VHH binders against Protein leg1b (leg1b). Designs and how they scored, part 4

Target 1, 342 residues: Protein leg1b (leg1b), of Danio rerio (Zebrafish) (Brachydanio rerio) (q4qrf7)
Amino acid sequence: AVVTENGLPIQWRKAPSDLSHLPISNTGVQVNPWVYSQRMTMLKMVINATNAYMSSMGPGEQENPLWSLPLQLGWKLKSGRLADPTPDSSSTCGSEASDPVCISPLSFFGCVNYYLSVLPFLAAVETGVVSSGGHQMLIQVPAEVAQDYCSSYSDCSTKHPNTMAKWHLFFQSLRQVSQSKESDFNKKDSILGLMWAAEEESIQTASGACTERQKLYSSPEVSFQQSSVNLGAFISAAHYHASIERSGKFMSHLPSRVLQEADSPPNIADLSTEENHALYMLSWMNSINQLLGGSLVDLWRKAMCSAQAREKGQAFLDDLILDPKFPGSSLWSIICVMSTSC
Key: E = the ipSAE of ESMFold2; O = the ipSAE of OpenDDE; V2 = 0.75 times the mean of E and O plus 0.25 times the DockQ between their complexes.

## First folded at step 1 (VHH)

Design e08 (framework vhh_enristomig; at its last look DockQ between E and O 0.01; V2 from the best seeds 0.00; counts 0 for: pae E 22.9 > 2, placed apart)
Fold by ESMFold2-Fast, scan of step 1:
Structure e08 (fold): chain B 342 residues (1-342), chain A 119 residues (1-119)
Amino acid sequence: as target 1 above (342 residues)
Amino acid sequence: EVQLLESGGGEVQPGGSLRLSCAASGYTFSSYGISWYRQAPGKQREWVSTISTGGSTNYAESVKGRFTISRDNAKNTLYLQMSSLRAEDTAVYYCAREYTPLYWQFDYWGQGTLVTVKP
């Protein structure tokens, strides 16, 4: 049985003809239909990749897709190859398609986290259940976008009901990430939950180092105030990408530029201390940022050396964050450790 | 630094026309979709229209057939041609650069330009 993040059964049916008028959030923020179409296009591509991946698996393997699904999805998104299992499936969820030719590791992790968070709400709307533990949002979605999403989701749920059940359990795990204690992570049968638990001590070490360095180079208005769990999400994304790159099964499908230019990260099994683990992740993030043109670290360095940029405070750092799931201060913590000085 | 500056607002009679402009700076304008939003007094901000990097356009049902969104990449400028204006079109109009799901950038907003449709 497929369940929502509230643990309620999902009754699968065709999408409502118009979801644009239905409130599935009460934040008071208007969602741009084109931006939502772009995000829904990415969601549709994740669902299509999941369908293609699951169709290629043996019967017993389909019971445990979560462990390998992130590797398969990450590879497809990075390589610009995304299998559409349905010939009639549109690649768009609105006016224009997004082509994932060059998705960064952080962008991939952020996109997956975002869409995994959105899936249970849209499924609840489709089934007539619109609630999420008191966190409501207002989403204005064009009818065409809603129809495309629900059609793809219904196709996936019909072909792979166990996969949809796993996604809903995964969403529940992700909701707790920013506020969960170590024991909660270890109780989750989720690859991301396990990665967060494994990285907690390294996160605390990285956080401490950044705070000390920040005091030397930053104004009092820019202080390290965020949760180590938020920093953990960023470090886990880095760790996850390193795992994808080191998978012999998928390495040949990565862009040759990435394979040629990226610094080779150390084997995870060789990491014996929290300090070494944190430095490994930060070094790898620096290499990825350089492959993206080096703008992120360069912008941060210039911001820290500029009185005008310091006046922008946390807002400037928020502008640099890859995914709205991560607070700007978590990226600040990573950048502080990688930066030397003004 | 990304900056968006709206202009072209003013007072107009019902059935009249106005052209709004949004001047963009601090990024590669041609690489992003961009939208118009509006906020009437005492109401929430609502989406009006979007134009993609490729020139594809979308409109809210309330303005469809009356408003036309366009862009000039050589001038880094977004436009909104408004016709057959109604009292309910009275609002502060904002342009917003769309978030790119790929790469490192979020949506940004301008300060807005006031449009008043006087009966």
Scores: ipSAE 0.000, ipTM 0.167, lowest interface PAE 15.8, mean pLDDT 45
Fold by OpenDDE, look of step 2:
Structure e08 (fold): chain B 342 residues (1-342), chain A 119 residues (1-119)
Amino acid sequence: as target 1 above (342 residues)
Amino acid sequence: EVQLLESGGGEVQPGGSLRLSCAASGYTFSSYGISWYRQAPGKQREWVSTISTGGSTNYAESVKGRFTISRDNAKNTLYLQMSSLRAEDTAVYYCAREYTPLYWQFDYWGQGTLVTVKP
């Protein structure tokens, strides 16, 4: 899949850098997360506001590990996964004549991304990392699916206290960790640990809230959706350094279109070898984990017991997904070996 | 403050044409879908047409092939070109900003402009 435009997330440059263009009411700024540009703006604000704390990640703003979020959003847009999935829908979402600019509240990945964009944004604002300009942030929510989303920091905290607490902790800790006397290695690991804890919890929360939307998709797409969630657990545990480059490379192997009922990896004709491999491996991993009652992820988490171990884990994940010749059958053995070193 | 102001209404003969305009202000016009509604005397308000942020259009069955919705983002203006007008098209026409791209939810409405189709 194409996941970058001029080395940046899809439509990154088109998204405003702040929310000053949005209407301000007596109660606050009204943000519509179902408009792609506004969602991207939220993520842009978070990245820009956190760059100063990410020096331990490496040189340059491209090393900010939060880049995976807008890249994911862009991939979802580009691959058609933010469109209204309802067959014969009267909705125009996803049928735009030009580049898509709409996110459907019925989109599974749009729903998941909501929890990875709106929630961190609100937490960043609440902690003062992102400037609010003195305004409360209000998130627009469709009435028909209001139960699946939250409308403010307070509402999100009420509905999802653990998720918001983790984001809150992440943003609050950034300054402290960055200013600590710890090595860059330790700072990096600490920041990534906090970030992924929040992201993982967000994905879990989203899985619950967004599950009903899976009924609107083909079996292969649903399988991929579930596999992607499963992958999130492995990536999170490994404290993956999701720089713009690494994330971009990783996501380029994700499917470039919504999967249909007839699609069967690794033999999808119009997808690349790399895409087919990635899909197959993700499905395989998820299947094994399910078969083992979740113990595969548990063992993986155990194996990711140190920063050094996690670096190896990251490399392993890269090989697993990015190398079409990588033998997936070795996953179990590798995990077992790694776990013994902890 | 978000404002929508309709114009272009008037009297027209059956089979005639009329172009309505909706001037938007107080927000980034291009960032929202926008729709036309109409309300005839003694009837409920009904949806007429929507144009998305991306320029996709949708129409009520009763106006398909006769009405054309368009937008000029540079002018912050929504248009409705009406042709082959019928008596049953007589109504106050309203523009409404789309709240979400799902369902028919709208958060801001204009005051409306009257269209009368009569011989």
Scores: ipSAE 0.055, ipTM 0.563, lowest interface PAE 2.6, mean pLDDT 91
Fold by ESMFold2, look of step 2:
Structure e08 (fold): chain B 342 residues (1-342), chain A 119 residues (1-119)
Amino acid sequence: as target 1 above (342 residues)
Amino acid sequence: EVQLLESGGGEVQPGGSLRLSCAASGYTFSSYGISWYRQAPGKQREWVSTISTGGSTNYAESVKGRFTISRDNAKNTLYLQMSSLRAEDTAVYYCAREYTPLYWQFDYWGQGTLVTVKP
């Protein structure tokens, strides 16, 4: 899939750097996360505010591990995954041609991304990492789906206490970890660990909250949606360093369109070899883990026992997902050997 | 037959630089992870650095920041750029192909190239 424009997320340059252009009422700033540029601005504000704490990731702002979030939002737009899945819908949401570009509240991946954009933004504002300019952020949510989308820090903390606590801890810890006397190697691993703990909790929470949306998708697309949630457990355990370049490479192997009933990985004719391989491996990982009652993920977590092991785990995930010739049938035995080394 | 041929070793002064090469033949180079190892006289062979098929790199702590591993899949060649060399880096350097089905195992080794950092 196409996931960047000139090395940046899709429509990154069109998103303002803050929310100062929005109307300010007596009750606060009205933020509409169903407008693509406003959701992207929330992510841009988080990245910009955290860059100062990310020197352990390497030189330059492109090493910030939060780049995966706006990149995945862009991939979802380009692949048609922000559109309304309702049969016979006339909605233009999820279309780059629309003005403004909108995100359907009924989209599965639009729903999942809400938990990876709005919730971290609210936590970043609450901890003071992102400045609100003294205004309360009033998050708009359509009444028909309000049960699925919490709309304030307090509302999200009540409905999803573990998720908000992990985002809060991540943002609250950044300054102290970045300024500690630890080696850069250990700082990097610690920051990534806190970030992925929060992101994985968001993904798990979203998979429950967004479940009803799956009923309007093809069987292969639902399988991909489930496999994507499972992949999160592997990535988080490895403390994957998702720089803009690395995230872009990884996501370029994700499917460029919504899957249809006739699609059968790894043999989807209009998808690349790389996209077919990634779909096949994700499906294989999810299926094996499900058949083993979660044991594949459990072994992977045991294998990720140190910062050095986690770096090797990241390389393994790259090989598994990005190399079309990687032998999927050896996955279980390789993970078993890795876990024994811990 | 699989062949791995190291070159670029030699004598350097402390703080100097060398670039090692490993020419691979007899297999599909781009399909395997590949590593550098080293062995000082009378010591056990130790891991130095690895580069995956996807280009991800990993380094032993003793060389991190001083050594850079890279690969050129079009030339079937692995490289190790060594900088800020120390006497403790004196060793025979080997490249080794990862045995993909076992991921953490290596099945083919080169003949080695000697790096000597003068006291």
Scores: ipSAE 0.000, ipTM 0.106, lowest interface PAE 22.9, mean pLDDT 85
ESMFold2 (binder alone), look of step 2: mean pLDDT 83; pTM 0.833

Design e09 (framework vhh_enristomig)
Fold by ESMFold2-Fast, scan of step 1:
Structure e09 (fold): chain B 342 residues (1-342), chain A 121 residues (1-121)
Amino acid sequence: as target 1 above (342 residues)
Amino acid sequence: EVQLLESGGGEVQPGGSLRLSCAASGFTFSRYWISWYRQAPGKQREWVSTIDSGGRTNYAESVKGRFTISRDNAKNTLYLQMSSLRAEDTAVYYCAAGEDIWYGELSYDYWGQGTLVTVKP
């Protein structure tokens, strides 16, 4: 699945009709391979776009692609026509090539976008391609979901319970922030901060008893920095992936201090640039691993939240990447192996 | 070694009540999203209710107001309180546990064996 020149995913197909709801073995993980495939393709597209941009830089030049990559993705999404099966949305917002995309949590009508990551939409908001006023979310959904029109939130909860449960949490969080007198959900720090909070909840539930991680995410003073970490993690991971691909050794790119601070991490404001980049990459790796599911994700989370992580975390990541079953000794090789196993 | 064991099913007359339980072992129960599904004789499996790791709940329209899902993390147990039961609620009820996957797709890692509920006058 690749984004077309009009900003729409090229792969538009229904959810697997033969997904079994029969009881499964206690040794297995029943994952929707269609969802993983679409998400992995979107992540590969973003990585490729970032790598292409960075490879165009001159020797010794240091650029931040944050303004470039989100603008490129936002432009593609804005210029394309998004399927809108929901009546009464702000249909004129984003419908013209010159119009920005509108996002409104309060006007969601129970439809989902399995083909589009929320991150590209947040990147569009961050770069200012979303207009103020008209808080309607224009989204693309699989043709079958669009044809199975949801007349209400409850109706969609019945037809798509897994997706609606997650969207419920997301939009509930956005409503809470939008009601804060000191927060405007049209501002980048408000929206990205909520996305980071949702990611933090997933990390906490997956990692168990990772209190030092929660200290970084729950600090009131770091809401904007949380947003920057979220977006920066995605782009820095793509940059470090390009570096790893050339070097063939992931752990050599991580500062020892970041890996050794599992028991007592510093405040985000006190991190060096190198440490911040390492934290960004680790955040992105967690997101990718969560999409893949299975024992690999669990092993990685356990290593990061262990009291012994500072001595074994680095060795674990080296062993994971250099394991004979992961050819190429790079994050890209891991992604490719997992994608083909789905 | 992971197990989900449903119990509490049985025969009941229309308008009656039943409480189903799902006992979990072999994984960290509190971090999982857990759902009830049912399969009536000769029908496809149908989603009934979901409760996430934070205690938020969702219900199928056909059971809303009559069924209540809840969890007890200290006992690693999921419950489904069923009231005002109807003949159409007759089914084998299954417990399913999955870890939340970013952006709204839940992967069901584990399923129970099911417990039969029969509503017949």
Scores: ipSAE 0.000, ipTM 0.117, lowest interface PAE 17.9, mean pLDDT 44

Design e10 (framework vhh_enristomig)
Fold by ESMFold2-Fast, scan of step 1:
Structure e10 (fold): chain B 342 residues (1-342), chain A 122 residues (1-122)
Amino acid sequence: as target 1 above (342 residues)
Amino acid sequence: EVQLLESGGGEVQPGGSLRLSCAASGLTFSSYAISWYRQAPGKQREWVSTISSSGSTNYAESVKGRFTISRDNAKNTLYLQMSSLRAEDTAVYYCAVDYRGSYFPLDEYDYWGQGTLVTVKP
């Protein structure tokens, strides 16, 4: 295929992009084709993942505020079966014959978002500060509200200790592998087993609902309790702002020439819904990478820089962008794609 | 554990055809992308073709239009139909499993077969 004016293969232009007004244009500046292609692939993957989430929601769910999205995704745990997903247009798995195990991004995001939202809050309670990279946000939480939240989390952990413990163990094990053992594929099978066990336990937990906190975010018919709802909204907003700061750090991976042509990220308040969701998802990918110690992205990047893996990586990216049968909306696919920088 | 066994290689004249097979065991074959690689004498191993778990195919430019990759999930077998063979296609052909569905990069040495030799002689 012919390379575009900006060094991108022509295939990259075919994916829809509501972020086209971000400065990804022919400026006459030479850029590394892999870095530019990686940026375009990431933006397209973020848009696709965002659209998949939006298309899987009911009309009322689509009106939920962006700042509450991480907590709201937990409502979809029931639909996140690994072996028996409900058919829908935003499915993250291929046919049963090709992809017998299907991981719902909603189920995965629900558990990860709950885990991630708790971690910044616990750090803020201990230190009074949430830090992301070089940026800091002072969070002042009334003692009464903080106590209510900690009590709610403890209740969930007490009532459903296996569900919480399995997700903690999965993420601890994943971080451990991402930080040290690049080629230990015996550990991969163990980690996949932990993920499957956590998913199965999450499905069982979701069927009974864990806490009143989950119910407050699951149904608009439930009367809101101000302290729990306000703290949830506050934590979501704080985490959202921290994620925006982290996405700024992520942009530093681009060559300085490209960054000079691309102005500072737009003010979030001035962006369209699709652009806001895309930046939010990009920030989430960066936050998850940081939670994993950054090594999973580095591991994949190292693999993609080998001659053989680079050629395989191009085939994989073509599948994600051009093949409508390929499940391109999973969180893990996004993480892997983010790492193809050389 | 994962095992891959290639077969179908041999000697053929230029312009001839061969069909290679790769039988897989120790994995859920249908859930993985599987690739063909080759290594000519004195050269580095190069990628030839990949078929995804959904059936999407990709080819190296040097073989595009001459080779066809396919899979039979019921038999846990990968195929490479080779046509219009040339002297430069002479190599040992290997299959390798791709961990796209498992979130971790493939360790090429852990999941390679022994290979099958293809020789194109005038």
Scores: ipSAE 0.000, ipTM 0.116, lowest interface PAE 19.5, mean pLDDT 44

Design e11 (framework vhh_enristomig)
Fold by ESMFold2-Fast, scan of step 1:
Structure e11 (fold): chain B 342 residues (1-342), chain A 122 residues (1-122)
Amino acid sequence: as target 1 above (342 residues)
Amino acid sequence: EVQLLESGGGEVQPGGSLRLSCAASGFTFSHYAISWYRQAPGKQREWVSTITSSGGTNYAESVKGRFTISRDNAKNTLYLQMSSLRAEDTAVYYCARVNPWLGDSSYYMDVWGQGTLVTVKP
C-alpha cells in the first residue's frame, strides 16, 4: 500500500500488528504506525540517556542548564528526571480513538529529532572515516522527521521569538554553572574561549549578522553543511559541562592524559600541529556519545543501516531517497557504510 | 520579519527570455543558500536551481543550459535568467531559503516567497 506523508508517496510492505502499548502522538499528519513507533522509540532512548546522565549528578544539580530545553517545551522535571509524556488536554491529540496516549506538540520531541538528524554524520566521524575535505555533506532525514522538526521549531520560536537567543541564554547559564571567569573567555585557544566564540556566533546569527562555519567546526576530521544554526556551540557546551562534572574542576585534562585517552577534550593551547585534529574531534564526539548514554548513537546508526538493508525487500527508503525532493541515494549509503566501521 | 518577494514573471512566446528576481529582507542574505522552485497547475512543486552562500550553483536537468541562477549580496537579491523558454516552463516560480542544517529538499526550506507567474504561450 502507498501512504502519503508530507506530500511524498511511501510504500509500507511490513507494519507491526500491535502498537497500542507504545506512547504515540498525533502530529496532525497521517503517519504509518510502524514509522511512528520508531520515532517514539528514539525519543524514549534520548529521554532514558538524559535521565541516566542527570542521575550521575549530585543532589541539587537540577538547576543544570542542559534541562532548560525540555522544560521550555513542556517537559517537567520530577526528582531530577524528565517526566514521562502526559496528554495535553488543550491539544486535539487526545481526540483520536486509536491514540490511547499522546504527547504534547509542545514537547522536547522535535528538538530531539533535529539533533538526531545530524548524529549519523557524527557517528561516521567516530569510525575514523572522514568526509572529503572541502565538500560539505547534507544530512538527509525522512520526511516525517523533517515535518516534526518544522512543527517543533515553530513552537520553540513562538515561545521565544528568537530561538538563537534561547541558545545564547542556555550557553550563558552553562558558563555560570561552571563558574568561569570573563578573562578566561578571551583565550581563543582554550575550551572556554571556543565555547564563548560559539556562543557569540549564536548571538550574531540571532542579530542578523550571521557567521558561517568556524574553523573549529570545519576541521579535516569533520565536514558539516555551512550553517548559521550553531550545533557546534551545543556540542562545545555539552562536552565542557561533561568534562567539568567528571573531573570536578576547570580544564582538568593534562596533555599526556588527553593523548592517551581520546574520550577527553584536548587542551587546544598545547596542540602544536594539525596532526592532533583527529584526537581533538574524536574526543568531542566521544564526549557527546557518552553524554547521550553511549547507546543512542549506536542504536540510531544500526536503525539506519537496517533501513538500508530493508531496501533489498522494501520500497520505503527508495521512495524517500530517490524522490527528486530528496537528492542522492548515495548520502545515506555512504553514512551507513562509514558507520559500520569498515 | 523574514521575507522573500518574487518579481519579473509574465507572458512570453516560446524561445523567449525572462529574468526573475527575488528580494530578501529580515535576515543576512549573504549567509544562506537560496533555491528556485516552480509549480505548474495540477502538478507537484519541483526544484529548479540552488545557489550557495559561496556562489556554487546546481540545476535540475530540465533547465540545465537554459537557466542561470545568480545573486547580488549587496542588493539582497536572487536572480533567475531564463532563456529558450518552452511551454513546459509555464508555472508559478517561488524562491525559498535553504535551512542550512537540514539540506536543500523542498521539505527543508524554512522561508518561501509568494510566487510569480510565468506563462509561455505561442
Scores: ipSAE 0.000, ipTM 0.118, lowest interface PAE 18.3, mean pLDDT 43

Design e12 (framework vhh_enristomig)
Fold by ESMFold2-Fast, scan of step 1:
Structure e12 (fold): chain B 342 residues (1-342), chain A 122 residues (1-122)
Amino acid sequence: as target 1 above (342 residues)
Amino acid sequence: EVQLLESGGGEVQPGGSLRLSCAASGFTFSIYSISWYRQAPGKQREWVSTISSGGYTNYAESVKGRFTISRDNAKNTLYLQMSSLRAEDTAVYYCAKTYHSDWFLPNYFDYWGQGTLVTVKP
């Protein structure tokens, strides 16, 4: 790692005051290469810590699943096992009632909402697996959040039956992709394509009488200062990260892509481009932690404390760059503490 | 393998009309955004139009009101209806499968074949 002349770890610093040398695309402002490098390092750390944690599990070891019923669709997609998404016209499941992947109209929209929220995370992890041959995990969404989205989609389905049919076709397409003989790399591209198609369908339904939550989800460039559990902001952030990873180009709608939380800085608009992008990454990580019910710290701890996982995780933590000028999100501070706990 | 095959080009007088077709195979056509691009001699390839899986359309400013993009998912075919053609519309036209919707960079795509030549004679 690199240290300053005072022996401190290298710190993130403000971008040059003159930004005229940075290319500005028709779709946004390009992030400088240094910020991009730091962002990619953080993503690699998350991917590798997750892989190290998964690889530390014994073949016969089994813990309570980290995923809720809606997220089992994502897990089964990864495993090549996806339930039929076509629900009955009644609220009763379209499959055997005791089957945990049974899809009813209410749970179907809940699954679409939550699967789309985890899909960018799965895409990032899948990219790591394709690159390194590691393992993957799924995130779990709190029941309270699931109930909120299920209520929203139930209302939309009664007012827009054609939209419901499109979402059923989307899940059938996901099942087809998961069962295909294509490579993991090609499957990832297909899944990302399906995610963007589903977002476009959501935008079309927003023109109707759908709830405020559906409107936020359907507006990818909506600018707002809300908690990191806001699905629209989370999907927009994940879309931005997927775009950076794949194209090698990087750009951001900085004001619209930052999620505010209680521990976030009070005024992001005054920060340099470099600082804004770092804060954006911290907000995204906070969103993931909340979706995991606060268990991201436990995942990092397990990754750091097994013999094999410590070697893999510690190597990436050695590259972690901290800026004490950033008001630390609780997640960021906790992750840093975990690096010294083994 | 993913394949896109363009057809329907030809020679036409200024103010005339042509309809281009693009036959797709090797992927689930209905779930992807498909685009039309063109390249005139000695110039860079430029985006012309995109249609989403749900039928949402976008057009380059130079062709708005004159060109109409459409799709037939049952036939895995993309169309471009061109009217009020001008000399500057002379180009080889290509269709392209995009990995992502309109949110991604315009040049993030693959395309196949020689395209189809459209010549607007004075």
Scores: ipSAE 0.000, ipTM 0.121, lowest interface PAE 19.8, mean pLDDT 43

Design j01 (framework vhh_7ocj_1)
Fold by ESMFold2-Fast, scan of step 1:
Structure j01 (fold): chain B 342 residues (1-342), chain A 121 residues (1-121)
Amino acid sequence: as target 1 above (342 residues)
Amino acid sequence: QVQLVESGGGLVQAGGSLRLSCAASGSIFSSYAMGWYRQAPGKQRELVAAITSGGSTRYGDFVKGRFTISRGNAKNTVYLQMNSLSVEDTAVYYCAADWRPYSGYDLYDYWGQGTQVTVSS
């Protein structure tokens, strides 16, 4: 295995059939340390921003069962560290690799949702695809796409308060669903509707950043990725809210674990890192399924039945979840009962 | 919920063997990394052995060659085979489970209540 600072494509090979019960770690699976470091730096920045954002909440807000989003606040990130919050729009900050990054609350949540949910989810898909077929697959690392999505979201969100208000309702609704442990489909579908209404409104608004984001929804492949981002956002938000409620503390154990992992990139010998991320994501999905009384399958179905994502979504779900060679997940047994119809 | 219950501890003479078992509840056992830690009175908790969902293992320096960790996913159980025991192995042994698939990860989410192992000289 050879790695460089310039970044090499991640390559996966089909797991041997006699070792299908083990993580994919055969020759040809290469994790670029630079790419992994970049992903972990983004994750660390997002987690640091989440911690600072939550620590900014007053006692009154903590006593209120609804999670409130301060619409006026932004944050600065420097070298993977969260700086003091700024009242100014993130559009006034530099976006160069070495410059401080300003982030609005909505772009922060957009970044959290994309990085925390999309990258592990894409790794899970990659693992499923390799185990289900193909002799080799080349991964296009979405690190730049994740960064561009976060930046575009920041500019659109700060200029459109209506979108930020809808994000507030989205997270507020997720917290309530988490607390109720209700298995009512209609209530959970309404949350997804609110999330997508906010996304659609931000797409329809003409601006440099919003125009760039509009490109992300213009093709079946892009629509599929966006549906994955939306589902991941739902899963991440529900999980974190459930964790806060259960422990009576703000994710005191999870942020420490995430930061430790982010500071410890894999060496060249750790060929299962992508698969480890896939297993972590699947564990999160199973936790959310339990929290929601087993209705995650139907929420996934309804999300994937959106326009133009339907055909790709069903194949994606089958490759990811129903492949019996995909290691380490009991989620197969739950999802396998899902009907094929939309 | 993931709940861990250890068994197999007890009193043994130096040079003897024990096999510890940790039964986990819940349908997500196969996706968890599992580990064994130990803590002697007045000492900090230390890693004994860990095993990922895929079967990769990691051992503490003082038990390499003597202890073997294994898992039975069909039974939702992780095992620690302890051979050539010495009085220095006397401790409470804890089973741990983690959402993270890394072997030897020290920040586990779930812990058992522990089982006592006492080795007599």
Scores: ipSAE 0.000, ipTM 0.112, lowest interface PAE 20.6, mean pLDDT 43

